# VHH binders against WD repeat domain-containing protein 83 (wdr83): the designs that were tried, part 34

Target 1, 315 residues: WD repeat domain-containing protein 83 (wdr83), of Danio rerio (Zebrafish) (Brachydanio rerio) (q6dh44)
Amino acid sequence: MAFPQPRPQAPQLPQHLWRTVDCQQGAVRAVRFNADGNYLLTCGSDKSLKLWSVSRGTLLKTYSGHGYEVLDADGSYDNSQLCSCSSDKTVILWDVASGQVTRKLRGHAGKVNCVQFNEEATVMLSGSIDGTVRCWDTRSRRMEPIQILDESQDGISSLKVSEHELLTGSVDGRVRRYDLRMGQLQVDYIGSPITCVCFSRDGQCTLSSSLDSTVRLLDKSTGEMLGEYSGHVNKGYKLDCCLTDKDTHVLSCSEDGHVYYWDLVEGSLTLKLPVGKAVVQSLSFHPTEPRLLTSMEGRVQVWGAEPEDAAENES
Below, E stands for the ipSAE of ESMFold2; O stands for the ipSAE of ESMFold2 at other seeds; V2 stands for 0.75 times the mean of E and O plus 0.25 times the DockQ between their complexes.

## First folded at step 18 (VHH; framework vhh_7z1x_3)

Design z3m (from x9m with L99M; at its last look DockQ between E and O 0.96; V2 from the best seeds 0.88)
Fold by ESMFold2, look of step 18:
Structure z3m (fold): chain B 315 residues (1-315), chain A 123 residues (1-123)
Amino acid sequence: as target 1 above (315 residues)
Amino acid sequence: QVQLVETGGGLVQPGGSLRLSCTASGFTFRTYWMNWVRQAPGKGLEWLSGISSGGTYTYYADSVKGRFTISRDNAKNTLYLQMNSLQPDDTAVYFCARMPDEWEMYSGSFDYWGQGTQVTVSS
């Protein structure tokens, strides 16, 4: 006896508000899931970095040590370390459990916009308005970077690390991909200041947002334009973009208080999520589940694909 | 102490040109976006143009687009405004201004200003 095949289902997208967190950090400049999606980081204009439990919605730890706004942060895969960067021109490596500063790294000539660990957390990479990317050894007490990348003609706005590759976005309108093992560099010219870059989940594509209010998907190997997504507003802010957990949709923050979702393949707008009435500055998509974090002013919101009651019953 | 000093203002006839300079000191000039702003007599401040820290991105108010060109020389810590096709409505004190946050480009928030230089367009 054969059973009927189930109908194909539309991708589930985070559109149901689960909670709002008032972070008490001034403006939240960046919100980030950790690698397993169980924790989130908030980067405050009040100079603090905070770690929260996603499932409980509770504050776990506050990290104080930056002299100005915290602009970005990342957690190591094993959840033992954090890194952060700031308008104070520094990168800080933190011990998660103790809350203590392990390293405070100086050398950038201006504010540091972005920071991330490599997969093994043996290196931190930071990008600055000074036009450099700096690579820092997490285990050395020396304060000098192990490498400085200075190919950019203007500030670095965003970076992402995947395996041995580094992807950077610059105000000079270029997305750069470095093969750090082989010393190779691929440059894709977008032509407008880049605000955010990321890899697709399958690692075959790159995504970039820019101040021409356009998000672009490129083939990583060839540089071919595969998709172009617009209708949102990005004219003067460093807004985040990303792909969903299964690479079905492209997302972008917007200055009009929404997060925009486009079908990756068709390029059509699928959802215009009303977050609020101010700039949605940052977002982070869960690594494996349809969950989204957004930040707007001093608040973070958690979004799920189903109303929270239905999702709780399926745990 | 942050210091911005404008020079190059003066009297010019309608249709004429001037080049303003702004010399910066007391901070790392090459890591800041910079702007020109003007104030006509009895009027409020009018933002004119901005330029990124590396100089690769420039943007303009509609009122001056095509007539004014912003540029910078980071080796000389100097910001420039080339003004062409000047008209009497361009008569104002012109200020250079430092942008504290490049990612709020249209906030109108500038943390340091020069003393200004007078430009007068009259026949």
Scores: ipSAE 0.859, ipTM 0.932, lowest interface PAE 0.5, mean pLDDT 92
Fold by ESMFold2 at other seeds, look of step 18:
Structure z3m (fold): chain B 315 residues (1-315), chain A 123 residues (1-123)
Amino acid sequence: as target 1 above (315 residues)
Amino acid sequence: QVQLVETGGGLVQPGGSLRLSCTASGFTFRTYWMNWVRQAPGKGLEWLSGISSGGTYTYYADSVKGRFTISRDNAKNTLYLQMNSLQPDDTAVYFCARMPDEWEMYSGSFDYWGQGTQVTVSS
């Protein structure tokens, strides 16, 4: 060829390791970006919750107060509060700056697997192996939930909140979507224990991962299956799934030490990211940038779309 | 104190059936995944089956799939194992076991066990 062909533009997928954080928390059960993506939370089997700067990779604060493993956490939109949940059957609301427990909420009959603020941080929602979702008022001094949802026939593994909608995943193989303002419930039957649920960024779809080693994309309003993604291993762990910041790809953790990326529309495998030789337990995708957090054992890694210090690549 | 008590073992002919029960006390039974495990004479432990806390999900080792059925009654704090088409190599002490972490289903890590019940398959 007399002229070189133009190099195709590389996809904006986080596949380059930027840093590794040794959390010193035992196994890290969950990793989460905060709302603006500048901080990350790590949930430790050593009973601690830690807050880190993503850009600097430095520990900012340790939160101690749970009696057993921390299983999930979330930060409020204004970075002033955290919530967390634990095998100790409690939900804790924390003041970020002081590190003090604002409230320690009891009522679940078993381990609390998932927790999240609503957008305004006026409510915390928690889901438990006891099969209930509980809604807690963050501004009241009452210790009782303002609402209990008990439609599930088995444990709650995952929940996500968007506007007035609540999405839950259950071991009973069902994904449930509650319209909390209208009191309506939509149930989608997957048929295998759900490990993680989330909304697409555009709010039109739901995504679920399950113990049949399959991730499924559904139309939110109709329940119609739009995509089905497999090839990874999810047989016995609560593994996370998500969508990229622009809804171009579906991601899943895997028991084989990889994070899998599939093209959302075609369903084809785009990338099999080697994280390590153990179960990749948790992941979180940056709200607006192509940046990914992974947790494997006690290590958290931050991944970006380009090598951190490299010139822009042509491909 | 956590206690698990297996009953229902005994002598059965090849091809026969038997139902084991495990009565639980000292903990909130309905919030734990439960399992059956067996130990043949002179052999190691063999995991057989597990069931989710609500009872909606069951899973089995290949060696017993299709022959054994796990179930639970949370109102009675009782776990069951229905065993059909029993053969001499099913002879073992059968234990019920509590799973400390439902999200490590195949780790083989159980925090509490019963005393076991003997099942003997012989003509």
Scores: ipSAE 0.863, ipTM 0.933, lowest interface PAE 0.5, mean pLDDT 92
ESMFold2 (binder alone), look of step 18: mean pLDDT 86; pTM 0.869

Design z6n (from x9m with T31N; at its last look DockQ between E and O 0.96; V2 from the best seeds 0.86)
Fold by ESMFold2, look of step 18:
Structure z6n (fold): chain B 315 residues (1-315), chain A 123 residues (1-123)
Amino acid sequence: as target 1 above (315 residues)
Amino acid sequence: QVQLVETGGGLVQPGGSLRLSCTASGFTFRNYWMNWVRQAPGKGLEWLSGISSGGTYTYYADSVKGRFTISRDNAKNTLYLQMNSLQPDDTAVYFCARLPDEWEMYSGSFDYWGQGTQVTVSS
């Protein structure tokens, strides 16, 4: 009464190199998918922001206007606008099609480390070494922030927006979640400088990376630690972390030139992806597909779950 | 004009203590991670300790961990180094240094330095 065993299935984690992009932007400080995952943004130490086609690997437009390194960027849901932030202390709102600066927003007292649109792209949120998060209206000619959040005791390293919630990470070792509709603030103490924060895809958990070389998954409502992931190296760089598109695995950049994958539930290392021989600075996971962007020095790489030829033949 | 001025150096006996100060001007001190570095006679530069812009995170070289304590007072634009259990091999010129990129915290690429203060540990 024995049946033949099913044949093994193809791996579903992005581990196959599809494309390498030489950005020619100096160091690429951040790499980001746009909202639908068809385009990517690269933030250059050469002061430029570039938009690329993921599938073709071709440069579509260069955005120049920052006075120093571009540290982070985001695209609006409808692909009509970009925002970016820089060590020049500004946030810029760009019109994608024309390449024009719509607004250059000043007010932060120091480097702006992170920036993101809210879901509707009616607001930009930015976080700075000055310890503040600032909220900016995208729809009006007003140049002053709508709101300034100054709860942090140290610099803001990362922020993410989901619906009406704002998640921030700080060097003060705290992850803060603001419920902007209810006016509530929840603080979770990690105890080591936070380098990156994000929400789980199901919205029930938060993920944080920190300078103690540990990524932690917390229950959003209670702050209970649900998972702890280590073995990588994160001791002196602002490295990104994320969850896979289906919340099955936790990822982290590493100073040893790898991206680490852990099973979310078991906490076991699933894959140690060799990206190169330098610090893997940034990563971005596709919103709906098992695809990954990595940046290492001036090189961006696109990774897929299957060899590109096999993926193209599937559909 | 960025300026960093160290004070508090001097001659101490082995096992003694000193507290160094570094007064900053010409920039927004609160927005920079700050560091202490030393140079022993005839030797290269040795990084000792760093502190985050808000003062909530401190980190140390193994050679001084447990003996030295870095701190800052952002209201006074002043960086401090409390040095305990000093030994003769701690003899050096001690420099206050500004870190331009906090996310390369071990880079050793400091953009502004003080003139230094001499610490001499001998009987």
Scores: ipSAE 0.823, ipTM 0.918, lowest interface PAE 0.7, mean pLDDT 91
Fold by ESMFold2 at other seeds, look of step 18:
Structure z6n (fold): chain B 315 residues (1-315), chain A 123 residues (1-123)
Amino acid sequence: as target 1 above (315 residues)
Amino acid sequence: QVQLVETGGGLVQPGGSLRLSCTASGFTFRNYWMNWVRQAPGKGLEWLSGISSGGTYTYYADSVKGRFTISRDNAKNTLYLQMNSLQPDDTAVYFCARLPDEWEMYSGSFDYWGQGTQVTVSS
C-alpha cells in the first residue's frame, strides 16, 4: 500500500466541473468573464457574440453584426457596453441591453485579433494582423482612430489594459508595454511569436505565452525573467494564459486538451486539468474567486475549486 | 481575383540549388501567412515551410530544415523558397499556398493555391 504524504492545505484551484454550455456558435474562439465575474462572453466562429449568466448557465443575449468570425470581446466595468473584434477587420461597440450595434469601426487592414476597453470605457484598443494597435474613442462618432501604434514588425496577437498601461504581444517575439500618459515604451524580447499577454493581479509582473510552448513571467519594471513554465503544448494555436485570482499559480491552455497549472514561485506543475480531447482554445479566470472558464471546440465549461453542491451551499 | 503564380522550377543535378518565386495579386499580401507545399509523383501533398505576415517568423518541416529557406518581400508581393542540396526525392510540383488562419498554422487548410512549378532533380 502507498503511504500518503503529509497533506498541506491545498491551494483553492478550479478543478471541479460545475457546468457545460453547448454554445451553438461553431468553434468558440474566446471566452471572457465580465468585470465582476457574473457573466461570460463567447466569441463564435459562426460570427456571433453571446452573453451568458455564469451561475445559471443560460443564454441572455446574442449579438449579431460581424461578417466573419468573432475573435475577442470585452465588457465595460458598468456592464452597459461590449466591444468585439473579428476577421471582418472591424471593431464593434455594442449596447448590452438592446443588443444593438452602437458603432462599427473600420480601419484595420486585416483581421483584428484582440480588443479591450480601458478602465473608464472611454477608449477601445484593438490589435490586428496588420501590425497595428488602434485606439478608438467610444464617445465620438468619428470613424478614425485617435491613435495608431505601429512599432510592431509583425501581427498583434494579444493586448491588455491596466490603468494607463497597455501591454501587447506580437508575432515578432516581443512584448511591448506602453505608458499611454507619459508616451513611454518598454520592449521585452521573448524570441518566439507571442500568443497571449496579461498583467499579474498585483500589477508588478507581466506574463506571456508563445509558440515555443513556454509561458514566461517577467518583472514589469526591469524586464528580468522571474519564471518559465513548460510541459504543455503550444506550437501553432493562439492559446490563452493567465494568473489565478490571488497570483499563486500560472495557467495555460494546451493543444493536448488540458489546462496546465504551475506554482508561480516554485515553477512546478501543480495540476494538469483534463478539459477534453481537442485543443483548449481559450480560458478566463474569475477576477476575485477561484473559478475558471474554458473553451474547447463549441463547448464552454465552468470550473470551481470545490464541488458545485458545496459551493452553492445547499440546505 | 486572387492569384498566386509560381516561377523558377526546372531541371537540376543532384546537390544543386534552385530559387522559387511566387507572385501574389488580388489581395493584401502583407496580411497573410504564406506557405510552400509540394507533391511528388504518385504521392500526397507535403507541407514544407511557412512564414508569418511580417516575415519575422519562419518554420519548416523536418525533411527540409537546413536545406530550404523561405522568405518574402512584401513591397513586391512575392514569396520565395531557396532550395539547396537538392536530391532526386525532392522531385515534385511545388505550390505556393495562402494560409487563411495563422492560428491553425499546421492545419494544412489553405484557401488559395498557385498552379505549381515543376522541380526535377536528376543526372
Scores: ipSAE 0.824, ipTM 0.917, lowest interface PAE 0.7, mean pLDDT 92
ESMFold2 (binder alone), look of step 18: mean pLDDT 87; pTM 0.881

Design z_if (from y3i with Y106F; at its last fold request DockQ between E and O 0.98; V2 from the best seeds 0.90)
Fold by ESMFold2 at other seeds, look of step 20:
Structure z_if (fold): chain B 315 residues (1-315), chain A 123 residues (1-123)
Amino acid sequence: as target 1 above (315 residues)
Amino acid sequence: QVQLVETGGGLVQPGGSLRLSCTASGFIFRTYWMNWVRQAPGKGLEWLSGISSGGTYTYYADSVKGRFTISRDNAKNTLYLQMNSLQPDDTAVYFCARLPDEWEMFSGSFDYWGQGTQVTVSS
């Protein structure tokens, strides 16, 4: 007799506060898991980038070198390098272990809102209020970008890289997807300034947040609208959105101090997580586990699917 | 170093129109969101409208929506406000203002202002 297939369990959603970290960085503009989810990065209005242990909530390293606020950051898959971007118009490549600047890259004409490594960490991609995406070689001593993408009619607010694809969001109300290997471009018109973009975990959909207080899920191949999620407040801030680790729910930050969860398929609100009484500006979902980071003012919070004592005892 | 100079004010009859200009210098204009603000005689400052760096996104206070139109010409480093259907309560000094952080649109934290141009609506 064959064993019966396990029934799908209800999705575990991070709603239990495990840790609060007072970052001492002024406002935390972005919070990001590293690739394996064991570390987190905080981007400070005080011009600092900090690396923390997620499980212990302890500061591991401070990276100083930007001349103005740090707006975004990313860690390489091998945990050896970080990249960051700033209102100082630069992109910095850092050596994680030493804390030293490897490269400080100039060329953007204005604030750099977003930055990410490609999968191999051979390239950094950055997006700016100047309307360009720039691609920078991490391996050479060249100071000029290897490519400039200038299709956007307004500032770039967000970008994400998956495999050989680049997804960008612009104030011009468009989500753009570049196939960097084939040189192809798909444009999806949303109609309101985009604040965040991401891929679904299965790679078949894109998600975007915009200043009309709406998060939208699109079929990546066709651009067809698959879902539309509202009820939160996003009117004047660059707020993050994401999908859960198993693509069961859509999340969004909100100006009302909550993180909203919607069932991806049904579109119904599942959870309105009270984070605090100020704008929840940034979030990051763990790559493989139901764990969430949020930033609100100068604080970062770590959320798990079960109370910490129960999760600790499971291990 | 940063300079914003408003022009185009004047006397107009009720129901009339004016177009204000703000010429910018000393910074890379096309990388900043820009705004219009006014101050009526004896009153506080009133935010009116904003526009994104590329000009593709505009937003307005309820009091002027439908009557005023913000625009920009990045090649000329100039911000505009087209004002239609003017009434006596639109009488004010009008200022252009630079927004330093586009992702705090409603903070009220403008870092540079012009000297203003007077608009007077009277019969």
Scores: ipSAE 0.878, ipTM 0.940, lowest interface PAE 0.5, mean pLDDT 92
Fold by ESMFold2, look of step 21:
Structure z_if (fold): chain B 315 residues (1-315), chain A 123 residues (1-123)
Amino acid sequence: as target 1 above (315 residues)
Amino acid sequence: QVQLVETGGGLVQPGGSLRLSCTASGFIFRTYWMNWVRQAPGKGLEWLSGISSGGTYTYYADSVKGRFTISRDNAKNTLYLQMNSLQPDDTAVYFCARLPDEWEMFSGSFDYWGQGTQVTVSS
């Protein structure tokens, strides 16, 4: 009784606004951390891609070359390259330092909704309203895709790569997982147009958002539904979802101007973060820290678990 | 040039059926979500139904759910609206409309329209 027990640890959820980034890119369709979480990418309806320092909030470089809106982007693990995709039906590979276009890849018959490097940055994968996923070699002068995946019966809305696996979401209401080494395909039927997919941090689960205003957590190996999260609004927009850095909570954007947090295991709503009064379309969670990016009507905001001054004092 | 041409309108009795068609040209039809919209005499535009690019997802205004069915044939570049149980207040000009951004489904921001086809429900 001489030493009181420590107070319970506060939740590690980003809920305090650290910074607003004035992008001046029209609508920001996607916001993404880079691999180490020190930089962020903004994809503008004004056709530009911009790279920013997260800690300083300063613009580092603007990448121009798309003919229409930039819809998604990704940075390579070593920070040397970027890829992006657009309503202009192209995928662009950029050299970060020079700002030069390394490749401008054509072949999709319609808007390209999503793009990501594989973990080694040896390929780019892109998904389009044309219903295909295309795989592009980053190291050769080849301008044709090295692989086309055409199993989807409708547009591709989202894709993610982890190790040798590719996860895709389609308007046909299916989440597809490809084992790229073995050529295997697993299909999970959700039944509503998919807007975003991702893997859990431990790699054992998949998460999907869909136009029935529901986010679902599935066991990767069996397809068993482990969790179902609702209460937000997702009826007509491609909204992002994710898990926290330690797989404790599920997040979703919402058309009502909030980011919703649910306890992963219990499924209960933990936090309804007011971002603004418009659709919150994109989010990105820091790879290792409780830090969140959001985009709403061309505004990008950085959120932390404690007020910025308090977090700096403990570092 | 993008072109949308509606056909299949006409005069029907209450309770009757019509099937509208919209033939598309000048763009890659299978990569766009498509919609039907109508305008009754003296009234504003009313969105009725939409369909995804691959045809696997359809959605409807409450006023027509269960009576109207949207479909498409991408091999023929054609959008359809099957209208059943028609009533006098379904009298309108019906338009085929192209949705430029599938991820703003309810924006009402259609970039190309047909000329419309008249549907008149009267005994």
Scores: ipSAE 0.879, ipTM 0.940, lowest interface PAE 0.5, mean pLDDT 92
ESMFold2, look of step 18: ipSAE 0.875; ipTM 0.938
ESMFold2 (binder alone), look of step 18: mean pLDDT 87; pTM 0.882
ESMFold2 at other seeds, look of step 18: ipSAE 0.876; ipTM 0.939
ESMFold2, look of step 19: ipSAE 0.877; ipTM 0.940
ESMFold2 (binder alone), look of step 19: mean pLDDT 86; pTM 0.874
ESMFold2 at other seeds, look of step 19: ipSAE 0.873; ipTM 0.939
ESMFold2, look of step 20: ipSAE 0.875; ipTM 0.939
ESMFold2 (binder alone), look of step 20: mean pLDDT 87; pTM 0.881
ESMFold2 (binder alone), look of step 21: mean pLDDT 87; pTM 0.881
ESMFold2 at other seeds, look of step 21: ipSAE 0.878; ipTM 0.940
ESMFold2, fold request of step 22: ipSAE 0.853, 0.875, 0.877; ipTM 0.929, 0.939, 0.939
ESMFold2 (binder alone), fold request of step 22: mean pLDDT 86, 86, 86; pTM 0.870, 0.868, 0.868
ESMFold2 at other seeds, fold request of step 22: ipSAE 0.876, 0.872, 0.876; ipTM 0.938, 0.938, 0.939

Design z_ift (from y3i with Y106F S109T; at its last look DockQ between E and O 0.99; V2 from the best seeds 0.90)
Fold by ESMFold2 at other seeds, look of step 18:
Structure z_ift (fold): chain B 315 residues (1-315), chain A 123 residues (1-123)
Amino acid sequence: as target 1 above (315 residues)
Amino acid sequence: QVQLVETGGGLVQPGGSLRLSCTASGFIFRTYWMNWVRQAPGKGLEWLSGISSGGTYTYYADSVKGRFTISRDNAKNTLYLQMNSLQPDDTAVYFCARLPDEWEMFSGTFDYWGQGTQVTVSS
């Protein structure tokens, strides 16, 4: 006798609410996992940066020092340092444990939209409405950037660093990829203001979101359009996009209160996750597990692939 | 002190054209998205158009799309609105407005305004 056919496998997509955190930071402009995914950062319109335990949902530390809204942040791989950027035109380097400002770096002529460490946390990279990317040495007391990249014709909205590469998105409708070792630049024309960029986990593709309500996947080496994902609303906000931990799906925030999931290969909508009734402004996907952070207004939510009570039985 | 000064208003016949200018001072003009807004007699404010800080992205209300063109010259700290095919319902005071948050471009919240320039389309 033939054996029964196995049940179809369910996708491992974060769709079950684990926690809701009222951050008390005004609007949360960005939410970010740290490198190991055990902590999260929240960037507040109240000028604060906060660090939280993901598993417990509890506040660990508040970082105060920016003069206006905090727009982005990143944690160093060893969890010893944070960097952040703000509407106050500065980049701040923080000591995680003490909460002290190590450096407050000025030079951008306008709001700083994005910031990230390189892998070794020897450099901070920042992108601004002034159209420049600036590189700052974390080890030096010098206040000047070690490099200024000014190829963009309009503001910088997003940047990501992976090994020797820097990926930037600009309001000028272009995604730029810099080879930091060889000093080479590749430009991909999207044609609409870019709101977010990222690399695929395998490093072979780039993903970008733009104000034409479209997320696009490009082959990194050829510039060929591999996928185009629509149906969400992105017309006037800097919304995040990302890939899942296994590069199976594309995600985007939306102005309609949902996070959209598309199958990466087929391009079809897999899940329309209801987060709330306001703009979902930011998201962050766990580096190795199917776990998602979302921010909407002053709240952050943590989502898992299974209900949390089932996951606790396996802890 | 932040100042926005509109010029170029006046009386125009239906179907005519007019170019408005807005000269900015007291802030770093090239790092702000800028907008045009109008107020018709006895009516509320109506957003018309916006332009990104570098000038590479422009966007328009449906009521003026195809007829109005926003532009800027960052070297002169000046914002422009070219208005074509004007009709009597375009009669209004036109304001230059600074957008404080480019990532809420349709919020209707502007932090600095000019005094306005009157445009009258009559016949």
Scores: ipSAE 0.873, ipTM 0.938, lowest interface PAE 0.5, mean pLDDT 92
Fold by ESMFold2, look of step 18:
Structure z_ift (fold): chain B 315 residues (1-315), chain A 123 residues (1-123)
Amino acid sequence: as target 1 above (315 residues)
Amino acid sequence: QVQLVETGGGLVQPGGSLRLSCTASGFIFRTYWMNWVRQAPGKGLEWLSGISSGGTYTYYADSVKGRFTISRDNAKNTLYLQMNSLQPDDTAVYFCARLPDEWEMFSGTFDYWGQGTQVTVSS
């Protein structure tokens, strides 16, 4: 009789509820991990941005300065700065520790749907219903954008920055990838309004969600469709999608109160996570661990791969 | 200060066509999704169609799909509804409506409406 070999381990998926946070911000339009995954940001329809400890579930600071709903936010890699965007048409740069507005940037003609720092936090990138992406210098007192990208034929719904690349999604049904160093642009036509875009962790693929209730994985270099994931409901909301920390599964929010998980390679549904009875508006996956944030109405939930009692502390 | 003004209604025979216009002022038209809604006599409001801010995405209620076409001219701040194959059940007041949140397309929450234009389909 041969000595048994270790079996391959199944991917660990965050399906166990660790915490529910009642944010007291009205509807939470976006939830985001910070770069190290120890903190989370909540973007409130009550015009506030809040920073929370993930492990404790406690409020650390409230950032007030937007005139309307906060629609998206991001934290710098060194945890010193936040940026946020709002239906008040502005982008705000915040000092994390003091809670003070460093800069309030105007110029978009309409709601700003998405915002992110580049890796060094030397610029902020914002995307608006006005169809432009604007690049803002974080280091100078200049209040005008250093660049305006106006290739989109309709509103910008989502953007992500990885290294020297900018990925954008538009209502015009196109995913655009800009090489900011070389000034090159690649366009992938999806054909339905894009609601969210992201890169795979290995940087070789792009993922997009759209109003045809379909999430698509494309080879970044060739534009070849590598995967197509459906069964969820995405018909009228800007819902988030993502990949797991190790690129094993594709996730999407859904209007039916679930987060859907598909095996990236096989495309089969692995898990239909019951978050609640309303639209799951936003999600964020931990940068390095199987941990998930979801927002539904005014609540954020933290999900882990093991029951909380057995889970290891990330920080 | 926001103003939406519909024109182009009237009396038409069954099977006929009409084109409605909605002229917008007091806001940046090209940054809003726009919609058409109607109200038949004695009935509630019925959403018909919407169009994205840039005009690249259009969507329709099943009752009018294939017969009605929404469009916009952002240079003229004007929204249009081309209505073909009209039937008596299309008789209603037609309203132009501004959608405040494009990411709640079907919430039924419109923040500004026009005065409406009457469309009457009868022989």
Scores: ipSAE 0.879, ipTM 0.940, lowest interface PAE 0.5, mean pLDDT 92
ESMFold2 (binder alone), look of step 18: mean pLDDT 88; pTM 0.887

